# VHH binders against q96p44r230to412: the designs that were tried, part 21

Target 1, 183 residues: q96p44r230to412
Amino acid sequence: GFDILLGLDVNKKVKKRIQLSPKKIKGYEVTSKVDLSELTSNVFPEGLPPSYVFVSTQRFKVKKIWDLWRILTIDGRPQIAVTLNGVDKILLFTTTSVINGSQVVTFANPQVKTLFDEGWHQIRLLVTEQDVTLYIDDQQIENKPLHPVLGILINGQTQIGKYSGKEETVQFDVQKLRIYCDP
Short names: E, the ipSAE of ESMFold2; O, the ipSAE of OpenDDE; V2, 0.75 times the mean of E and O plus 0.25 times the DockQ between their complexes.

## First folded at step 13 (VHH; framework vhh_lunsekimig_d3)

Design u2 (at its last look DockQ between E and O 0.86; V2 from the best seeds 0.00; counts 0 for: SAP .669 > .668)
Fold by ESMFold2, look of step 13:
Structure u2 (fold): chain B 183 residues (1-183), chain A 123 residues (1-123)
Amino acid sequence: as target 1 above (183 residues)
Amino acid sequence: EVQLVESGGGVVQPGGSLRLSCAASGFTFSSYSLYWYRQAAGIERELIAAIYSSGSTYYVDSVKGRFTISRDNSENTMYLQMNSLRAEDTGLYYCARKEYKYIPGTYEVFDSWGQGTLVTVSS
């Protein structure tokens, strides 16, 4: 697997650490003064395959709409994003689409609201060419169809922890952000 | 209120230079990627250069090596140094801040633009 936090040099950029109950697990407190942005070509030089697994473990108090992770085009449009909507307590997944360039999938099952209880939660998104499946804390929540995807362009930025559509950093805690690619 | 104001345009001979400025207000300037676009008569506005929040830059091929984008975060100002100007560089130059919002099934774009500054390259 690929560690997105290490790819964005989290150890240098984030000074505050969180010691979790298991003494082997390290977390990071991301403050609004931190900028976790990097050229996508430096993080994902070969892009992403159409099928992959995204896994994150985080907690947050933010009540606004924000992107936990996003990959932008050269002109600042989302190609891939995992979005936490604290207003409606839902999760959005954005990916590319052959039809309109992009598509946004909404996960609004009532169980998604547990992400917003200010506790630590694991998000897993299993992305295939045909669909995307959301798991929260190892429970399968919803499966949604996808239109066929396009490969991503790597000439823009990859970012962590930004208000959706904006570039201010949200405050949140994170211990894991990883991508697993499998042929 | 997000506000972007371009200046520095004018008339210049081929091979000449101009420096454009984009003064910004109403947002945390240092957090944002910023963009220069140009629009020639009869065509759509096109991206020509970007300076990302990370500090990295992007240029389209037609301006690489001739144009330099930069920013001064203490003055909330972005610049475009334009050297070796050509007739085809003539157009209205805009600076932009990008923004989008999610709506059902997709996202909607509502970027902020300045009013533009005219660059004319003529013999």
Scores: ipSAE 0.770, ipTM 0.892, lowest interface PAE 0.9, mean pLDDT 91
Fold by OpenDDE, look of step 13:
Structure u2 (fold): chain B 183 residues (1-183), chain A 123 residues (1-123)
Amino acid sequence: as target 1 above (183 residues)
Amino acid sequence: EVQLVESGGGVVQPGGSLRLSCAASGFTFSSYSLYWYRQAAGIERELIAAIYSSGSTYYVDSVKGRFTISRDNSENTMYLQMNSLRAEDTGLYYCARKEYKYIPGTYEVFDSWGQGTLVTVSS
């Protein structure tokens, strides 16, 4: 798997820590003054497999649309993204598509609203070649079909905590951000 | 309003050098990746270099080792140092900022461009 927080050197870039104890860091308090970006080739040197699990643990108060995680092309177009829409309180998953180049899946289940209660929650996206399943706090929310995907181009950037379509960093807290590869 | 203004173009002999500037306003400059494009006569506009907010850079193969993209966040200006210029480098050079917006089922891409600055490499 891939520790995205580690890959982006969040421990070095983020100054504010969320601690469980004097000796244990629980997470990171990301501010708008931080830029959590890295070349994708440095994070995913071999790209992403066709099947994987995205896992994040975060809390936020953002009332706008923002990308918790995204992989961009060289010229800044999203290839993969986990987007939190604080306006409609829904979650978007963007990935590549052999049909149209890209596809965006919308998770608008009422249970998705729980992500926006400003508390800690775990997002898990099980991505396969056929579908994507959203889990919130270990509960399956919804399964959506996917068109076959293209391999991602790794010569662009990977970013976390950005306003969608923009590059300003949002204010949010994060404990975990990982990709697990299916065996 | 996002504004980008290119300058520094001109006529130069092969092997010569030019330094292009892109003055930006209307957004938080330091937060954004910026791009240089060029368009030669009869050819589609092409991406030639990018500088990301982190300071990382990208170059198309044809300009690697000759062109250097940089930025001065205190001046809201991006630069393109062009050395060892060739005839095939002739074209209109644009700086750009990219943006996209999610819409139902997909997203739309928005580009901010300057007016361009002409670079002519000729003996």
Scores: ipSAE 0.889, ipTM 0.940, lowest interface PAE 0.5, mean pLDDT 95
ESMFold2 (binder alone), look of step 13: mean pLDDT 80; pTM 0.780

Design u3 (at its last look DockQ between E and O 0.88; V2 from the best seeds 0.84)
Fold by ESMFold2, look of step 13:
Structure u3 (fold): chain B 183 residues (1-183), chain A 123 residues (1-123)
Amino acid sequence: as target 1 above (183 residues)
Amino acid sequence: EVQLVESGGGVVQPGGSLRLSCAASGFKFSSYSLYWYRQAAGIERELIAAIYSSGSTYYVDSVKGRFTISRDNSENTMYLQMNSLRAEDTGLYYCARKEYKYIPGTYETFDSWGQGTLVTVSS
């Protein structure tokens, strides 16, 4: 699997750590003063397969709309994004599509609101060629269909922790951000 | 409010050089990737170069090796150094900041553009 925190050099760029157990420090406090961006070709040099699993563990107080993770085109458009909408307390998933290049899937099940309680939560997205399934804290929440996807372009940036559509960094805490290719 | 102001265009002969500037205001400049676009007569505006907030750059093949994009975060200014200019480089050059927002099923774009600066390469 790909460790997105490692790929974006988070351990070098983020100095504040969060102690989560008596023996180990397991988290990063991301502030608005850092830029967590890297060329996608450095993080995902072969792109992403059409099927994969995204896993993240985070907590946040942000009440605006922000991208936990996104992969942009060379001209700054979302190809893939996991978006936390703090206004409506829903989760959006963006991926590529043969129809106009992208598609945005909405997860609005009431259980999604638990992500916004300021506590630690695990998000897991199981992405296949035909659908995407959201799990929160190991509980399956929803499955949504996908239109056929295209491969991603790797000549732009991969970013974490940005306000949606903008490039300012949100303040949030993160333990894990990983991609697994064995769904 | 976001403002982008290009300058430095002019008339040059083939093989000449120009330096374009894009002065920016109304946003946290150092946080944003910025872009140069070019529009020749009768053609859609095309991306030619980008400088990302990380400092990494992108160039289309037709300008790679001849053009250099750069930025000065202390002056909120992006530059495009254009060397070895060719007749086909003639056009209106725009700087841009990209923005979008999600709507049901997709997203909409709300990009900011300057007024453009004209580059004419002719004998």
Scores: ipSAE 0.793, ipTM 0.906, lowest interface PAE 0.9, mean pLDDT 91
Fold by OpenDDE, look of step 13:
Structure u3 (fold): chain B 183 residues (1-183), chain A 123 residues (1-123)
Amino acid sequence: as target 1 above (183 residues)
Amino acid sequence: EVQLVESGGGVVQPGGSLRLSCAASGFKFSSYSLYWYRQAAGIERELIAAIYSSGSTYYVDSVKGRFTISRDNSENTMYLQMNSLRAEDTGLYYCARKEYKYIPGTYETFDSWGQGTLVTVSS
């Protein structure tokens, strides 16, 4: 698997840390002054497998649309993204598509609104070649079909905590951001 | 309002050098990746270099080793140092900022461009 927080050197870039005790770091308080970006080739040197599990633990007060995690092409287009829409309180999953290059899956289940209560929650996306399944706090929310995907191009950027379509960093807290291979 | 203004273009002999500038305004410059494109006559616009917010860079093969992209966040300016210029480098050079917006089922792209600066490499 891939620890995205480690890959992006979040421990070095983020100055404010959430601690359980003086000696134990629980998470990171990300501010708009931090840029959490890295070359994708440094994080995912072999790209991503067709099947994987995305896991994040975060809390936020953002009332806009933002990408918790995204992989961009060299020219700044989203290949893969986990998007939180604070306006409509829904979650979007973007990935590649052999049909037309990209596909966006919308999770608008009423249970998705729980992500926006400003508390800590775990997002888990089980991605396969056929579908994507959203879990929130270990509860299955919804399953959506996928078109077959293309391999990602690794010569662009991987970013976390960005406003969608922009590159300003949102303020949010994160404990875990990881990709598991071989779900 | 996002504005990008290129400058520094001109006529130069093969083997010569030019330094292009892109002055930016209307957004938080240091947060954004920026791009240099060029368009030769009768040819589609092509990406030639990128500098990302992290400071990492990208170059198309044809300019590697000859061109250097850089930025000065304090001046809101991006640069392209072009050395060992060739006739095939002739074209209109653009700086760009990239954006996108989600729509149902996909996303739309929205790019900001300057008016460009002309580079002519001729003996």
Scores: ipSAE 0.853, ipTM 0.923, lowest interface PAE 0.5, mean pLDDT 95
ESMFold2 (binder alone), look of step 13: mean pLDDT 80; pTM 0.775

Design u4 (at its last look DockQ between E and O 0.02; V2 from the best seeds 0.00; counts 0 for: grease 27.9 > 24.2, SAP .75 > .668, placed apart)
Fold by ESMFold2, look of step 13:
Structure u4 (fold): chain B 183 residues (1-183), chain A 123 residues (1-123)
Amino acid sequence: as target 1 above (183 residues)
Amino acid sequence: EVQLVESGGGVVQPGGSLRLSCAASGFTFSSYSLYWYRQAAGIERELIAAIYSSGYTYYVDSVKGRFTISRDNSENTMYLQMNSLRAEDTGLYYCARKEYKYIPGTYETFDSWGQGTLVTVSS
């Protein structure tokens, strides 16, 4: 699949590594001083299919609202985003919509609050043409319907680790950020 | 307080050149993508160029090859070099910083704009 960390050159832009065991280094400590942005056409040259799986493994202390991953239009609007809302301790998923250009799906099940305990967690979003399903640490949490989607435009930026609606970088740790196109 | 101030507009003949500036304050300039828009009389503002936080640039087809967007992060200033100007380039030119926030079901925008600088291309 698509490795978003590789696509944004995180291994070159982020100096500090997280050691998972005495012999294994598998994570990145992202500071507020780096900019993890790339042209979407360089990361997803064919765009994304209507069905895919997003997988991430991260930990963070941020209490604000921030985008773990987002794909923006040429003029800076979200087409796709995975958003961690630290104020309400919920997860938002944004994708395209034929109805209003975009749609924002809220995952507010109480189990979502575990993401905000400052520990490592895996997020998996299974996106189909009809719905999106959230898994946290391999446990199915919640399924939500989607309105019909449009294909994304690839002429803007793909970014990770940004405050929502803004462009300052969030401090967080990450091991994995991947897209699989065969869900 | 976010402030954007455009300058450098004026009257020029077809084929001429102008350089616009956008002086920015009130935010971390180097972190943000910035945009040039233009508005001809009686129509909506249209995006013409962007310079992204990554350093990449975007141009609409009508200005590609003639206009160059650039930025100087040490001076908190964005520029638009406009060459081979045409009558249809006449309008108010605005710089913008984009911002949005999520609301139930969607998002809403809170963009910052300058007051514009007038470019007139005429014989």
Scores: ipSAE 0.815, ipTM 0.914, lowest interface PAE 0.8, mean pLDDT 92
Fold by OpenDDE, look of step 13:
Structure u4 (fold): chain B 183 residues (1-183), chain A 123 residues (1-123)
Amino acid sequence: as target 1 above (183 residues)
Amino acid sequence: EVQLVESGGGVVQPGGSLRLSCAASGFTFSSYSLYWYRQAAGIERELIAAIYSSGYTYYVDSVKGRFTISRDNSENTMYLQMNSLRAEDTGLYYCARKEYKYIPGTYETFDSWGQGTLVTVSS
C-alpha cells in the first residue's frame, strides 16, 4: 500500500502535530498556510490499480466543499477525488470512466452526516472494477456501482486538504491517509 | 508530437494467434495508461483492453482468457497477444492514449490514436 501522508511529506510540511507523547505523533493539524501537494509520480510512481482501498482518519469543522484527497491531471482535472460536502453533509467519490472519462458517486446516506460532527472518523472506500463501497468507522454505509475505470495519468499532482476547484488548503486534522492495493 | 503506430495484423484462421504491437513516441510512455480498441466493419469502435501505468490490466468479457495486453516501458511499446482467435475478432485494431482537458465544471477527453492494424480471422 501507499502512505499518502508520507508520500506528501506531511511530517515535514506541517508544523503543528497532534501528539500522544513527546515522542509519538498521532496526527497532524493542517492549516491553510500549508500546501500538501506532490507530483503524483513521486507518490504513486506506478499509478493506481483499478481496485484499491482508500482509508483516512480525520476530523474537521469545514462547512464548505473540499477534497480530502485528489489526483489531478496536468491540466488540473480531478481524476480521483474524495470530496466532503460540508454544506449538504455528503461524500462524493470521483474516479475515471471508460464510458465518458469521469464518473462521480454520491453518498448521501443520512449516516454520512456523522463525518461532519467535528470528531475523529475513519473513512474507508473499497473500490473495485464494479463498485465502490463506503465505510464509516468500520460500518458499511452504502455500495454503488461503477463503470470500468481508466488508468490514471501520473504526470499531474496529488493533493490533500484542498477546497474543491481551488488550491487553497483546508484546515483539518488527519491521522491516517492510505491506499491499499489488495482489497 | 504524440505518435502511436500499430503493427502485427494479418490474416489467420479461427483458433490461430497474432501478436500486435504499438510503438509509442512523443510522450513519457511509462506515465500513461494505454488501450487497445477495435472496429469491425459497420460497427462502432470498442474498447477491448487496457493496461495501466501500474501494469494492471483490464479486459472486456469477449476477450478475457484469450487476449493479453502488456507493455515494455524500456521500448516504449505496448503489445496485444491474441490467442484462440474467432471470426468475430475481425477488425481494425487501434492503440490509444487518453488525456484530459479540463475547464472548471467541465472536461473533455483527448484521445491519441494510431492508424490501426487490420486483423482478419477467416477460414
Scores: ipSAE 0.070, ipTM 0.471, lowest interface PAE 1.8, mean pLDDT 92
ESMFold2 (binder alone), look of step 13: mean pLDDT 80; pTM 0.776

Design u5 (at its last look DockQ between E and O 0.87; V2 from the best seeds 0.78)
Fold by ESMFold2, look of step 13:
Structure u5 (fold): chain B 183 residues (1-183), chain A 123 residues (1-123)
Amino acid sequence: as target 1 above (183 residues)
Amino acid sequence: EVQLVESGGGVVQPGGSLRLSCAASGFTFSSYSLYWYRQAAGIERELIAAIYSSGSTYYVDSVKGRFTISRDNSENTMYLQMNSLRAEDTGLYYCARKEYKYIPGTYQTFDSWGQGTLVTVSS
């Protein structure tokens, strides 16, 4: 798999570490002073395949709407995003669409609210050509259909931990943020 | 309130140069990507250059090699250095800060724009 945190040079940009176990498992404390942004062409030079798995492990206290991960167009619009909506306690997934350029899928099952309890949680999104499935802490939560997708444009930015629609960095903790291709 | 003010436009002969400025206030300047657009008479605004929050830049092909976008975070100002100007570069030049918000099924844009500065390339 591909480690998005390393692709955005997390080890140079984030100074604070979190010791998670005696086995030296480490997390990162991302503060509002950090900018985890990089040209998408440097992170995903061939784009993304139509099918992939996104996996993240994070904890946060943020009660606003923010993007855990996003890929933007050249003019700053979302092509792919995993969004945590702290107002409604739901998860949004954004991807491309042949119909309108983009589509936003809402995961509003009551079990999604568990993500917002300030504890560590794993998010897994299994993305296929036809649907996306949300898992939280190894439990399947919801499956939603997708309209046919387009390939992504790689000449904009990939970013981690930004308020949605804005460019200020969200304060949160993360230990894993990865893409697995060819699921 | 977000404020963007362009300046530096004027009348220039083909082959000449101009430097545009965009003075910004009301937001954390260094955190944001910023954009130059231009608008010819009767046409919608077109993106011509971007400077991203990471410091990386983007140019459309028609200006690549002739225009240089830059920023000074200590002065909250973005610049566009325009060299080798052509008649087709004539238009109103705008700076922009991009913003959007999710709504059911999609997103809406809430971009901020300046009032524009006019560039005329003619003899």
Scores: ipSAE 0.793, ipTM 0.898, lowest interface PAE 0.8, mean pLDDT 91
Fold by OpenDDE, look of step 13:
Structure u5 (fold): chain B 183 residues (1-183), chain A 123 residues (1-123)
Amino acid sequence: as target 1 above (183 residues)
Amino acid sequence: EVQLVESGGGVVQPGGSLRLSCAASGFTFSSYSLYWYRQAAGIERELIAAIYSSGSTYYVDSVKGRFTISRDNSENTMYLQMNSLRAEDTGLYYCARKEYKYIPGTYQTFDSWGQGTLVTVSS
């Protein structure tokens, strides 16, 4: 798997810590002053497999649309993204598509609203070649079909905590951000 | 309002050098990746270089080793140092900022462009 926080050197870039004890960091308090970006080739040198699990543990007060995680093309277009829409309180998953280059899956289940209660929650997206399943706090929320995906281009950037379509950093807290590869 | 203004273009002989500037305003400069494009006569506009918010850079093969993209966040200005210029480098050079916005079912792209600055490489 891939520790995205590690890949982006969040421990070095983020100054504010959320600590469980004097010796243990529980998470990071990300501010708008931090840029959590890295070349995708440095984070995912071999790209992403067709099937994987995205896992994040975060809390936020953002009332706008923002990308918790995104992989951009060299010219700044989203290839893969986990987007939190604080306006409508829904979650969007963007990935590639062999049909038209990209596809966006909308998770608008009422249970998705729980992500926006400003508490800690775990997002898990099980991505396969056929579908994507959203889990929130270990509860399956919804399964959506996917068109077959293209391999991602790795010569662009990977970013976390950005306003959607923009590159300003949102303020949010994060404990975990990982990709697990299916065996 | 986002504004990008290119300058520094001109006529130069093959093997010569030029330094282009892109003055930006209307947004948090240091937060954004920026791009240089060029458009030769009769050819579609092409991406030639990018500088990301982190400072990382990208170049197309045709300009690697000759062009250097850089930025000065204190001046809100991006640069393109062009060395060893060739006739095929002739064109209108644009700086750009890229955005996108989700709409139901997909996303739309939004690009901000300058007016361009003309680079002519001719003996």
Scores: ipSAE 0.711, ipTM 0.863, lowest interface PAE 0.6, mean pLDDT 95
ESMFold2 (binder alone), look of step 13: mean pLDDT 80; pTM 0.776

Design u6 (at its last look DockQ between E and O 0.12; V2 from the best seeds 0.00; counts 0 for: pae E 11.8 > 2, unsure alone 64.9 < 65, placed apart)
Fold by ESMFold2, look of step 13:
Structure u6 (fold): chain B 183 residues (1-183), chain A 123 residues (1-123)
Amino acid sequence: as target 1 above (183 residues)
Amino acid sequence: EVQLVESGGGVVQPGGSLRLSCAASGFTFSSYSLYWYRQAAGIERELIAAIYSSGSTYYVDSVKGRFTISRDNSENTMYLQMNSLRAEDTGLYYCARKESKSIPGTSETFDSWGQGTLVTVSS
């Protein structure tokens, strides 16, 4: 697996820590002045396989549309993104597609609204060659089909915690943000 | 310079078999996903199968169970084994290396294509 927080150098960039339990569990308070961006070639030098698992544990108060995680082309267009839409309280997953270059999957099940209660939640996306499955706090929420994916371009940036379409950092708390490539 | 060269096309009767090859050069073959497309007369190219760098495969419904995509990373070659061929399989078959650089709802991909190899299924 790949630890995206470590790949974006979170230990140097984020000064504030959050103790989550008495025994050595910590989170990061990401402020709007922090830039969690790194060249994708440094984070994912071999790209992403067509099957993987994304896991993140976060808490936020943001009511706008923002990308928890995204991989951009060199000119700033999203290839992969996990997007939290605070206006409609839904989750969107963007990935590549042989049809139209990219595809967006919308998770709008009422249980998705739980993500927006300002508490800690785990998001898990199980991505396969044929579909993507959303889990929230270990409960399977929805399964959606995928069109065939393309390989990603690694010459742009990988980022966490950005408003959609913008370079401004979202204020949020995060403990875990990882990719597991052997699902 | 990226090059993709298809071969193995020909004329075959319905129910017959052909094996297509795509010889690749100019890039690190094992690191890239590869695709087979076909183009019937008067129709845009359509995806039929993919093989990812991991070795995982994808097939559109119309060819599932009849076509098998594979790759040999030591020979820099991708294959398409086509069995139980039908008249509607007639067309130009292209191999491609494709990458996405576009947003949802509109798209442009970085494409490298071969010249195509003709498959004709007819009596």
Scores: ipSAE 0.007, ipTM 0.243, lowest interface PAE 11.8, mean pLDDT 84
Fold by OpenDDE, look of step 13:
Structure u6 (fold): chain B 183 residues (1-183), chain A 123 residues (1-123)
Amino acid sequence: as target 1 above (183 residues)
Amino acid sequence: EVQLVESGGGVVQPGGSLRLSCAASGFTFSSYSLYWYRQAAGIERELIAAIYSSGSTYYVDSVKGRFTISRDNSENTMYLQMNSLRAEDTGLYYCARKESKSIPGTSETFDSWGQGTLVTVSS
């Protein structure tokens, strides 16, 4: 698997830490002054497998649309993204598509609103060649079909905590951001 | 060497049926997802169906309810049953295998293609 926080050197870039216990600091308070970007080739040198699990643990107060995680082309187009829409309180998953290059899956289940209660939550997306399943706090929310995906281009940027379509960093807290791959 | 060989194409009247085959060799057939593409004259190649290693299937909307993709792992063969054929189904049909792992830096996910089999639907 891939520790995206590690790959993006979040521990070096983010100054504010979140203490989970008296003895353990295991979280980052990301501010708008931090740019959490890295060349995709440095984070995912082999690209992404067709099947993987995205896992994030975060909290936020953002009431706008922002990308928790995204992989961009060199010209700035999203290839893969986990987008949180704080306006409608829904989650969008963007990935590649052999049909038209890109596809977006919308998770608008009422349970998705839980993510926007400003508390800590875990997002888990199980991505396969045929579908994507959203889990929130270990509860299965919804399964959606996918068009077959393309391999990602790795010559662009991987970013976390960005407003959608912008380079501005959102303020949010994160403990975990990882990709798990099948052996 | 990975090889995919399509067969079963031909001329059929509208409303007719054809069954295409894709014979595969050179790899562990059951471990890979396979795809059917088609290319009509003057039109870009399009994905029409997929069968995953799990056995699950995918269809483009234009063929849903008419085409059925299947596979026989014991024979290393993938099939496309085409019913209720239409004139717009005319084209060269290709079998393709997707890489088990994404190719870094590319959008190419298919490492093997057949030469195609021609399907002509005409009255």
Scores: ipSAE 0.037, ipTM 0.316, lowest interface PAE 5.8, mean pLDDT 91
ESMFold2 (binder alone), look of step 13: mean pLDDT 77; pTM 0.747

